Miniprotein binders against p81326. Designs and how they scored, part 103

Target 1, 226 residues: p81326
Amino acid sequence: MLHFGGFIMEINHISKILEKEREEYIRNKVEEYLKQGFSKDDAVNKANQSWRTYIGHRIQDVIYNLLKKFLKDSGLKVTTDKALNNRNLPEELDKVKRLIAINYGEYLFLPDADVIVYKVENNDIKIIAIISVKNSFRERRFETTYWKLKLKESPVTSHIKVFLATPDKDNEISYKCPNGKPKKMRIILEYELDGIYFLKEDFEETEKAKHFGKIVEDIIEISKKL
Short names: E, the ipSAE of ESMFold2; O, the ipSAE of OpenDDE; V2, 0.75 times the mean of E and O plus 0.25 times the DockQ between their complexes.

## First folded at step 8 (miniprotein)

Design j2 (at its last look DockQ between E and O 0.03; V2 from the best seeds 0.00; counts 0 for: pae E 8.2 > 1.5, pTM E .721 < .8, other shape alone 3.715 > 2.5, SAP 89.847 > 70, placed apart)
Fold by OpenDDE base, look of step 8:
Structure j2 (fold): chain B 226 residues (1-226), chain A 85 residues (1-85)
Amino acid sequence: as target 1 above (226 residues)
Amino acid sequence: MSEEEKIKELLEWAIFLALIYLETGSPEEAIKLLKWLIEMYLELGLPELAAKALELLARVYEKLGDKEKAEEARKRAEEIRKELE
């Protein structure tokens, strides 16, 4: 059993690392932007924005690792698009890569896939789900939807579920019709995607919009039907 | 990986994610996330991890100055551990 003391130390250690990392990151970015000719205020703002993007990637990594651990006991495997960007892939990952590729005629391209869930049965690989993790919707709001639609166009990939996971800090898609006004982005994403999973509690729950805590169960259930 | 190493890794990620929310000015989301993790661990049959996550939650509450909620979280952790016994 991890001694409580050890756990406390780990918490403090992580906290210190994160604080140090932020301070260092912001400082470096501010300096960089100042050198580029931005004002101090602009440099600080840009640095903060960059930090938010960076943190978003860290969230993706955490989600990936969590899913990897939680899905392992079900016999499901997890990878990422980044892991597939290698010239020398193991046979299994090479197959995964090929099974999620989208055909553009002369070219095959991979969808944005922060997390890829698949199973191996009798040496056959079945792709179950792709999960896109978005911390903010400021850029490329419908990118995940695009990939879902593209995956639907092929019988090879049409079965692949596409999920969006987000903390939605700015409440861009947390509610369908706040104050009686439809939120276009929420409605479209929910319609086109197989599910939206919120890393928060303050959202409008629907059949497709759920708390992130349900994603593991949902994936396992889908995997049983394949 | 040993079970202990697995637990450690999971806790580290949980802590890290919670700290991200704290750092981004969303302490409430950090708390919500930890609560979610606790429930998820319980659903997955990982009560010890849930207890540890509760202890972490308690520490977060302490840092935020909410001693009452901190104690409640600790108590719940203890209850979970007692059920394992």
Scores: ipSAE 0.019, ipTM 0.433, lowest interface PAE 4.7, mean pLDDT 83
Fold by ESMFold2, look of step 8:
Structure j2 (fold): chain B 226 residues (1-226), chain A 85 residues (1-85)
Amino acid sequence: as target 1 above (226 residues)
Amino acid sequence: MSEEEKIKELLEWAIFLALIYLETGSPEEAIKLLKWLIEMYLELGLPELAAKALELLARVYEKLGDKEKAEEARKRAEEIRKELE
């Protein structure tokens, strides 16, 4: 079996591994689409869409299973928004879903809650944190901050920590002031969220912007205070 | 790092994740990940890595007690490697 510390050194380069794997995947898919008669631009766009769909699921799976493995000895449980969308929810997961859902009149929506960490004490459920997993920031750049703000509106959910986990492959949020100019996306995400956890080495560390290797310790500390 | 070294690191991540899935009671996700890697390496023209991923898939099946699928995966890996000779 693996230990968290040794595994985290491997994870810190995930953005480079994913980028190289993406380049090789894209090359093959572009060739496939060109043979089907698509233009170069269309083939590239379709190949990139295919990669983004697939790899988004893979990085979420990695984070879910790491957290589940390394939090279990602290009495913490982990689930996903995918699991909460199943029609035949166990009672425990139905309670988790109700504790994070946001009411919009006729509609209920779950926050951007790819991974949910909670604890169970005598059938009482306490939501500790939600982790949004973002592979890139091309679209829906501030959705995670929107959900944090919605959770803050109720005393029932205001304690829930909202974290962002990202390889940040395109360096969109890795630094606060590259070349002397503030990166609005990094500044706003760091200000509004409870933490940003990078799956790479090259980023500007702050109190809220950390290596992914710190996330387990942070979650455990939060759970002790709740 | 060379391109081959980076690909080896990705395979090691897949092994670790497959073991996590198996340990957490998610052997179907371990199998799904390894099948995805096999398909990806074949599409990228990396058959030796696909054969290695098949051997890992066989080990997952063996740990689950599915000896028939474990042997099928090993045979497929051997067929790929024989073609490379």
Scores: ipSAE 0.014, ipTM 0.210, lowest interface PAE 8.2, mean pLDDT 77
ESMFold2 (binder alone), look of step 8: mean pLDDT 77; pTM 0.706

Design j3 (at its last look DockQ between E and O 0.08; V2 from the best seeds 0.00; counts 0 for: pae E 10.5 > 1.5, placed apart)
Fold by ESMFold2, look of step 8:
Structure j3 (fold): chain B 226 residues (1-226), chain A 85 residues (1-85)
Amino acid sequence: as target 1 above (226 residues)
Amino acid sequence: MSEEEKIKELLEWAILLAEIYLETGSPEEAIKLLKWLIEMALELGLPELAAKALELLARVYEKLGDKEKAEEARKRAEEIRKELE
């Protein structure tokens, strides 16, 4: 079996494997759209849109399962916002839901929290972190920052770490000052969030911007502060 | 590290990715990746890796309820492992 350190070094190559899968996917979809009568340019655009939707869901599932697998031995538990929206929640998950909900007067909403990490001590629950997964920053690019700011407004939720995980294939936030020009999106995300974790090797590493392989170690260390 | 060892490391990574696809309910993606991995491992003379990929492919077929394909994959993996010992 791979230990977590060896697994994490391997996950930093996940983008290479996914790129080979992407090329085959795109080729097949372009052929499909051409048969439907679309122009080559339109078929390529539609195929790329299809891939982005597909891979976005896959990245979320991959991150959930990785964290669940590698945090279990440290006594940390993992759930999702989808699981928390079920009608008949187990008592444990109902407590998790109440501990992350944001108050908007007469309404309560869950933040954008694709993955939620928590621990259980003597039937009490402590929320450690939420991870938002973003494949593209074209629209709603600061949504994760908004939820961090809302969580900071309450003493009940202000301790919750908010992380962004991304492959950032198109280098939208990989560098703070590409070509000498400040990239506002990267700078604001890094400033406001507790961490950004890249699913690739080519990015500007800082105290808050790290390889995804560091996330398990960071979460475990944060959980010890409780 | 030789080119053979670099390629073996890449294929081992891809096996882990296929297991993640299986765990996340994406058996179609897992099958596609595993079939590619098996062919590459056999072409490169890496039978232990091909057996590992076949065992995972059997698990994918089991989740899909395809007992015949699952048994076929397990038998192929068993034959390869006998030759390694």
Scores: ipSAE 0.000, ipTM 0.185, lowest interface PAE 10.5, mean pLDDT 78
Fold by OpenDDE base, look of step 8:
Order: structure tokens, then sequence, then C-alpha cells
Structure j3 (fold): chain B 226 residues (1-226), chain A 85 residues (1-85)
């Protein structure tokens, strides 16, 4: 447990780490897009968009690996929606996939689930939590909330906790009422989700809004109640 | 990427972060991070990464003027590398 705390504190600086790579990454991508025949302005815009996608995936991978490692000793397992997008799944993962599926009548679809935490007891699988990882909230600001609400509609999935993990580098949801003005996004996300976990120190802490370092203990506690 | 590759990447980020701490004048944070990294690398069977982290740790100690700890870190790095040969 002590090792997790120390490492999690360092994760606050992941944005700074990644920013060192940004300049080189952007330069290379701009060059690539220029070679493809795009204008300078278009190349820069595309490079920036590419960077956002790239950094988002990297943060997601970090969070996944952290959770996988730190939950292992508790007997909890971790997977991703990407891992579930396979035709030939092991029996365990096939069960996980089915247990998070949302019913749309004739169709079943999976929620966005960057990280899925589950336990196996007596060959039965129980889904504990889904963690959505967002680097920024430029697009689809309430997508995670949508999935939470959809999961609540079924007795099969209603127990699944949905968490948001974010560095919130632009301070979009770090505070509820900065300067006395309510931040609609923060308030709604905090209300609808089971928790928001920040990969930073500069945020307004509440019962539901915590530092990412608390996510492991919270998940373990939830798992004991299931 | 395999799980191992992902972990390796994470640890490489930790090295980069340690370098940042060293550059920004936070050597104590660098030391803490590097010690963690070394332990983690060894636990995961990544001795090369551990050796690299130890070398960086040596540099941090040198910057702090602790020649003895710097030498110890370097020696340990060398020992790890010899075991790989």
Amino acid sequence: as target 1 above (226 residues)
Amino acid sequence: MSEEEKIKELLEWAILLAEIYLETGSPEEAIKLLKWLIEMALELGLPELAAKALELLARVYEKLGDKEKAEEARKRAEEIRKELE
C-alpha cells in the first residue's frame, strides 16, 4: 500500500512528462501532414488533434496498468473494453463482456469502459467498477454519465460503479464553484457518477471527488460488499 | 503491447520524471522516485531498467555532493549488469 501512495503522487506529473514529448511529436506530425499535401494550418491542427488522442491513450494505459498491479493482491482482476472486442474470448472475459452489456432491444452494446474491474468467486464473475479515463473534456463531456445511467436501468448492471479518472489539465471540473459560479460539468458529473478521481492535487475534494490515490482502496471496499 | 511492455513503458516514464525532478531542483523527489523505480524494476524482472535507474540515482547523489552514495549506486548498477552477462 505504501508503494502505491508514492507512485500515485508522482502520477500527478504525468502531464508534465508528456508535455516534454509534445513539441517533438507535434513537429514530426506537422511534417508528416505537410508531406501529405495539407496546408501548414491544417497540418498543425491535425497534429494537435493527433497529440490529444495519443496522450489520452497513454494516460489510459498508465491507469490501467496501475490498477491492474495494485488490485492484483486483493484478488481483483482488471480488463479493458478493447480486450473484450475480440471474436475469440476466453470464457472469463466472455462472461465479463456479457455482464457489462447494455440492452437496446434487439441489440446489446458495451459501454465505454476504459478499465473494468471484476472479481471471480466460485467461478462466478461479479463486475465491480468501470473506470472512464479522460484527459480533457473537449468532446462528449457527459458520455460517461450516459453510460452510468444506462447501466442503472438493468438489475444486471445497476450495481456496477462508474468512476471517472482525469488529470483535468484545463481545470474544467476541478472546482464546483470557482469565483462563485457553478461549474455545470463538475456538478453534474459528480452527481451522476459514483466518483471522480483526479490525477492532480489542485482540485476541490468532496466525498465523491478524490485524488486518484484513493481509487484502489475504494474499489477494494466496494468489492467486499458485493 | 504485452503487459510487460506496458509496465516497462510506465517505468520509463518514471525515469523521465526523475530526470525532470533532477533538472527542476527537486533532488529529494528524484531520489524517492528512483528508489521506488529500482525496486519495481527488480520485482518485475527488469534488471536493465533497474541499472539505468541506479545510474540516474548516482547522478542525483553527485549533484547533492554525496559521493559515497553515488558510488554505491553505480556499483550496484554494475553488479546488476554483470549478472545479466
Scores: ipSAE 0.018, ipTM 0.412, lowest interface PAE 5.6, mean pLDDT 86
ESMFold2 (binder alone), look of step 8: mean pLDDT 81; pTM 0.762

Design j4 (at its last look DockQ between E and O 0.14; V2 from the best seeds 0.00; counts 0 for: pae E 11.1 > 1.5, placed apart)
Fold by OpenDDE base, look of step 8:
Structure j4 (fold): chain B 226 residues (1-226), chain A 85 residues (1-85)
Amino acid sequence: as target 1 above (226 residues)
Amino acid sequence: MSEEEKIKELLEWAILMAEIYLETGSPEEAIKLLKWAIEMALELGLPELAAKALELLARVYEKLGDKEKAEEARKRAEEIRKELE
């Protein structure tokens, strides 16, 4: 039991580890914005916003790399929405892009898809899951839910599982009813999404809300049914 | 999964995380995690995983500019692999 604790601790503290750089990052950005002519207050605010974006991307990268490397042995492939934002895509990625596109009549748009898991069988591509990565829920709290609902509207995309991965730093969705008060966001996200995966230990576990360590197994299981 | 398989998986995850730490600019965390993984792998009789972790540790030290420690880690990995042959 004691030996498993070390690795779990590392995953659970990814956000904390990355946040060690915050003070230096903020200081440097404040200086940069001051040089650009912003007031001290504005510089601090902008620096904090920049940090939120920066740390969000880093967490996303961590999750992407974890999934990419761990799912490789299962024969599953992983990409990102960023990788799909290219005019000259390889045929495989072009197909992936088309298979996750949402129809808005005259236009096709991609959902927010921080990580996309798919399989290739006999030159046919099947999208398995989309993972949205959120460090915090300060903005666009239900954006992932919106995309899930949109994906359900088409027989082309209705099978795609949508997961949320988060360290939930501010404990916004870690518990359903802390102190007897329902957390609307947790309840709605858990209801609408196919799963929520926490990069932390302190959360209320349910059938859909699990530790991030379970995501690989769950994805593999889903892939076998498709 | 057997307990052994679970531990093996855990160690593989640890190695993977260390790679990510290396890539994300947290070499100190990578070192800490790899040292733990190496010790655990050896204790559990998983020398190949230990060797793999040592090779990654060497890469971390190289990135930090510590050539001596990098070479030591590589040498140790090689020794483990030779014992498996």
Scores: ipSAE 0.185, ipTM 0.597, lowest interface PAE 2.7, mean pLDDT 88
Fold by ESMFold2, look of step 8:
Structure j4 (fold): chain B 226 residues (1-226), chain A 85 residues (1-85)
Amino acid sequence: as target 1 above (226 residues)
Amino acid sequence: MSEEEKIKELLEWAILMAEIYLETGSPEEAIKLLKWAIEMALELGLPELAAKALELLARVYEKLGDKEKAEEARKRAEEIRKELE
């Protein structure tokens, strides 16, 4: 039950399934941008960018709901940084927010995390892990490592595990030394983070770099030690 | 991995993704994906996956308030599972 490996496939395999829907989406978005006064070329470019954002959001939603579904039987709860930024927070989520906030002098900010895993025991909340979902590493390459380092600075947050989940379809971090050339981004991410979970089959597996199907078991094991 | 095994895994992912679409309030996307998955599963001789997809399709129609289509999908899934013994 805790082991859903073998059914986890790289999100890229479903792109063919969604191609029919892409055409309708692009057409509607082009019409919207033309109404705003953009040229046809600009409207098409914006529509394609909008589609890429939409697909990225769908991948994040899939990961969030899979974790929520498969962790609930172990007494683990899941929320998102977006949910924590709502104005009218339930008391439980307000406590979660306070337990991960980072102090920047007169300002408090949440780390950038797509998914937050926590548990409630004896009316106390324990933050277990945050998971960042990234589709590519062309921009904001080390955001997740920055947040890990900030969380380590306080004894209140230093126990929080920081994971990265990615399809990495362009092989930006899939291998440490492709063709004998060190890939600094992979090496630094693996060194600093508590784990990297790939949504694909072809990558260099290590103790910290694993298939996404392992993440549920790992989170549950960590929660038992906390 | 054989080509048929790869397609079977893709169909399993499609069914899982359709469940996520249902849970996140995108039932039209779920229906489109499930209808594709049912058709492919039947064409490839994968009746267990077709039944699973039909059962989920029934849940989508229930959420939309279309009880007749939901019952039809459930009956189709039950027929397939009975034939699998």
Scores: ipSAE 0.000, ipTM 0.232, lowest interface PAE 11.1, mean pLDDT 79
ESMFold2 (binder alone), look of step 8: mean pLDDT 83; pTM 0.796

Design j5 (at its last look DockQ between E and O 0.23; V2 from the best seeds 0.00; counts 0 for: pae E 7.4 > 1.5, pTM E .758 < .8, other shape alone 2.823 > 2.5, SAP 85.091 > 70)
Fold by ESMFold2, look of step 8:
Structure j5 (fold): chain B 226 residues (1-226), chain A 85 residues (1-85)
Amino acid sequence: as target 1 above (226 residues)
Amino acid sequence: MSEEEKIKELLEWAILMALIYLETGSPEEAIKFLKWLIKMALELGLPELAAKALELLARVYEKLGDKEKAEEARKRAEEIRKELE
């Protein structure tokens, strides 16, 4: 067990930092909301919601870094919609931005995507997939479906795969017919999207609904067909 | 940033995810996430990540009082690390 002490030190260090950061974050947010005139109960609820949003962005960062690392050796590159919205884009990212943008007549908008996978071949860029990371489905439940449908409207973007990655902690989409009742959200998401990748074990696996551990293989296989 | 530093950063983020589940959910959800992480790490050829996730899983089982599963997870992590030598 040569590395056991070092592993325990890392876990305790990160745990201690998270406990301190959560306590300080919530305390500061509660005070901030009280100053805005919210009741104490509302301030506490809003502070906890704010913390969950913060942690949700950390989950997105982990997924981004994992995909970037494990797709690199297959010649695939990864970026984010946040990076593409910067004003000063390198030439490569400017091309990625224009190849994923949706045309609304006089207006051109990026779809809401957390992670974008692309490749560079023969001096050209091909967009492979976008991955939307959803921590819960309390708001904007079908946003990812809307963007898939918009991407399908143009020959330039119709090939782009749209995936959803989620822990689905509240089991909102984990099963198609829980207790014999059709779950509209799961059924529509699975029908319209190219894949749903669960960050947990307890879900109904289908051809499109898989464990997140399969996403790298799936992306690589798709990239070979373009 | 060196390749080793990138791998270390990814491992720290995976550990952070496990701690997030401990902070925002029950220990049962942390166990489900760690089992997922172990499976993903092995499928992607990352045995060091799998070993670290197993050691964290053992810590969670000890916190729950399940000494048998904690020891099983530690033994599995040790076996993975011996193969890396």
Scores: ipSAE 0.014, ipTM 0.301, lowest interface PAE 7.4, mean pLDDT 77
Fold by OpenDDE base, look of step 8:
Structure j5 (fold): chain B 226 residues (1-226), chain A 85 residues (1-85)
Amino acid sequence: as target 1 above (226 residues)
Amino acid sequence: MSEEEKIKELLEWAILMALIYLETGSPEEAIKFLKWLIKMALELGLPELAAKALELLARVYEKLGDKEKAEEARKRAEEIRKELE
């Protein structure tokens, strides 16, 4: 019993380090927003939102780098929507950009594509998968689903797999029917998307909902069928 | 950013993620995550990340009272670092 208490306290210390980093970040951002003329409450809210965005981008970067490295030996390439937002793209990336574009009549727009996996064969590019990275589902819960559905509407993009990667820290989609009550978000995301990959261990595993460690293998397998 | 800077950034965030799991998850989940991270780091050719993850794992074991596993993890971390030298 005593050893668990000490562990909780030291977890509290690690929590304190993360909390310290968070606290420091929040403090600095609050100060920044106060200087901009926001109220204390607004500054705190904005700082918290900024933190969530910051952590979200960092998780995305981690996932991108991991996928890039793991897929390299398989001859698969990885890019991001951010990299495609350039006026002067290399020919390869310009082709990638065009191959993921969604038609809105007079306009072409890119889906939210945190990570894009593609292969180059005989100078032809095939888009394999788009991975959306979400740290939390507080905002835009079904955005990834929207993009998947839009990609399905065109024969050019209908083959593109869309995956969601998330730590799901708040357990919003970790289980389908916790306590016998269906979680709509989990059910809908799992139904509409090609896969959900969890950066955690505590989740309900299904054919489509897997640990993030399986994403590389799954992508490689898909790439062989294309 | 140099490749080295990218690796450093990756290391920092991997550690951060491990800490998040330690904070939000069970000790068992933290251990599983760290083991996964170690494996992944080694597969990615990121030995320093693996070493750091092993050090974190050692700390978790120490907190759990498993001194033997803690020492093993530390030893493995040191071995990885020696191979880098």
Scores: ipSAE 0.026, ipTM 0.464, lowest interface PAE 4.5, mean pLDDT 84
ESMFold2 (binder alone), look of step 8: mean pLDDT 77; pTM 0.710

Design j6 (at its last look DockQ between E and O 0.05; V2 from the best seeds 0.00; counts 0 for: pae O 5.0 > 1.5, placed apart)
Fold by OpenDDE base, look of step 8:
Structure j6 (fold): chain B 226 residues (1-226), chain A 85 residues (1-85)
Amino acid sequence: as target 1 above (226 residues)
Amino acid sequence: MSEEEKIKELLEFAIFMAKIYLETGSPEEAIKFLKWLIEEYLELGLPELAAKALELLARVYEKLGDKEKAEEARKRAEEIRKELE
């Protein structure tokens, strides 16, 4: 069994490894967009946007697979919002989908749920946690907070923990008050969410802001209380 | 998502994880991870993915200079593929 500790430490390098691939990726995408008839400036901009999306998906996939692996022995199951975007879902996943849905009156919508952790007991499904994965906070900085607040409004979903996982490459939320100046985003996210988990070592640790290595233990503990 | 797309994503993940371990100086962890992944793929009824992961494992062994284990991994991959046929 891969020792959870050793594997998680390797996650700290995820951003560095991905950045090594960036130059090649950008070059290839620029060439592709130029062939499609875009200007050089447009091609570069599109390539950069594509890169951000690509990295985001890669990090999400890593986190998903890690959680799936390390929670398996605890009898916990892991899925994704993508897996739930199917017309023909297995009964179990259909139930999961319904249990995370947010009521908007005439409509039900799903929160952004990059990773969903749940347990099955006696054919009953209990949603434990939703993990939002963010590589950067350039856009929709408080989107995860919005979903947490919406989930809290219903007795059906109010128990669901919402976590943010991020490498925070640009140090946007790594520290609460660097140089004596409060970081609004860090303070609000930490206040509203159930936890922030960093895929890096250089951050200000608090009760709610932890290294990603703690997320498995925290989820297992939460699952025992449900 | 097509089965082919799923396979591609899983392979990309495996390659990525192997790279992480190799670049961080933990080739042994890469090997352990790949071995785990191979067994998981087999348990999931994804023998082709298991075969591909074995090929990746072989490459890791080659990089480490262990030609014997590399060949063993390749042989096992071939055996899995033959059983599919």
Scores: ipSAE 0.017, ipTM 0.436, lowest interface PAE 5.0, mean pLDDT 85
Fold by ESMFold2, look of step 8:
Structure j6 (fold): chain B 226 residues (1-226), chain A 85 residues (1-85)
Amino acid sequence: as target 1 above (226 residues)
Amino acid sequence: MSEEEKIKELLEFAIFMAKIYLETGSPEEAIKFLKWLIEEYLELGLPELAAKALELLARVYEKLGDKEKAEEARKRAEEIRKELE
């Protein structure tokens, strides 16, 4: 049986393999969709969506399953935004959904939270953390900070920790001042979020920027304070 | 990257994901993932990789005690390899 740290090293290796294949995958999928009768623009959009939905989301699946496994003995439960959008929602998950939903007047929306950690005490639910998983920062670079800001606006949700988990293969946020120049994205993400957890070894470690192998200990410690 | 090296790395990915699903008590997800992946590999023109993924699926079925489906997966892998002759 592999321990948590062993899985993290394998995730980094798998992420590198998948990124090597990205360009070829997209090219092959574009050709496939063109043969199905889609226009060039539609084929490209569908190919990129296919990459994100099926190949690029595998890191999310791994993170969800590992957190579920390694947090269970500490009385912590794990769910996903996908599970919360199920039409047949059990009462416990319906409460989780209501506790993280953000009010926009007549509308109620969930944060874009790939993984949600919570605990149940005497039928009361407390949301501990949400984890956003990003494989690349080419799109929606600051969305996670937006959701942190929205959660801070209410005393009901202001305690919820917002984490970012990433392989950051292109070194978009790995260092605060690469080549002596401030990297705006890294600095803002680290300032606003409660933590950034890297699925690789080569990054600038700080109090908030850590190896993903530390996330289980951090979540457990936070849960004891709530 | 050589074709054989690419096949080896993509098989490593398949093995890793199946291991994650099995280790976390989601054998149905491991089967669903492998079935999807096998069809994807055939669609991409990688039948050797699809055959290797079918053998992995057979081992998953064996671990779950479904000997009939394990043999079915192995037969399909052999059929794919025979067509490569």
Scores: ipSAE 0.242, ipTM 0.627, lowest interface PAE 3.7, mean pLDDT 83
ESMFold2 (binder alone), look of step 8: mean pLDDT 75; pTM 0.677

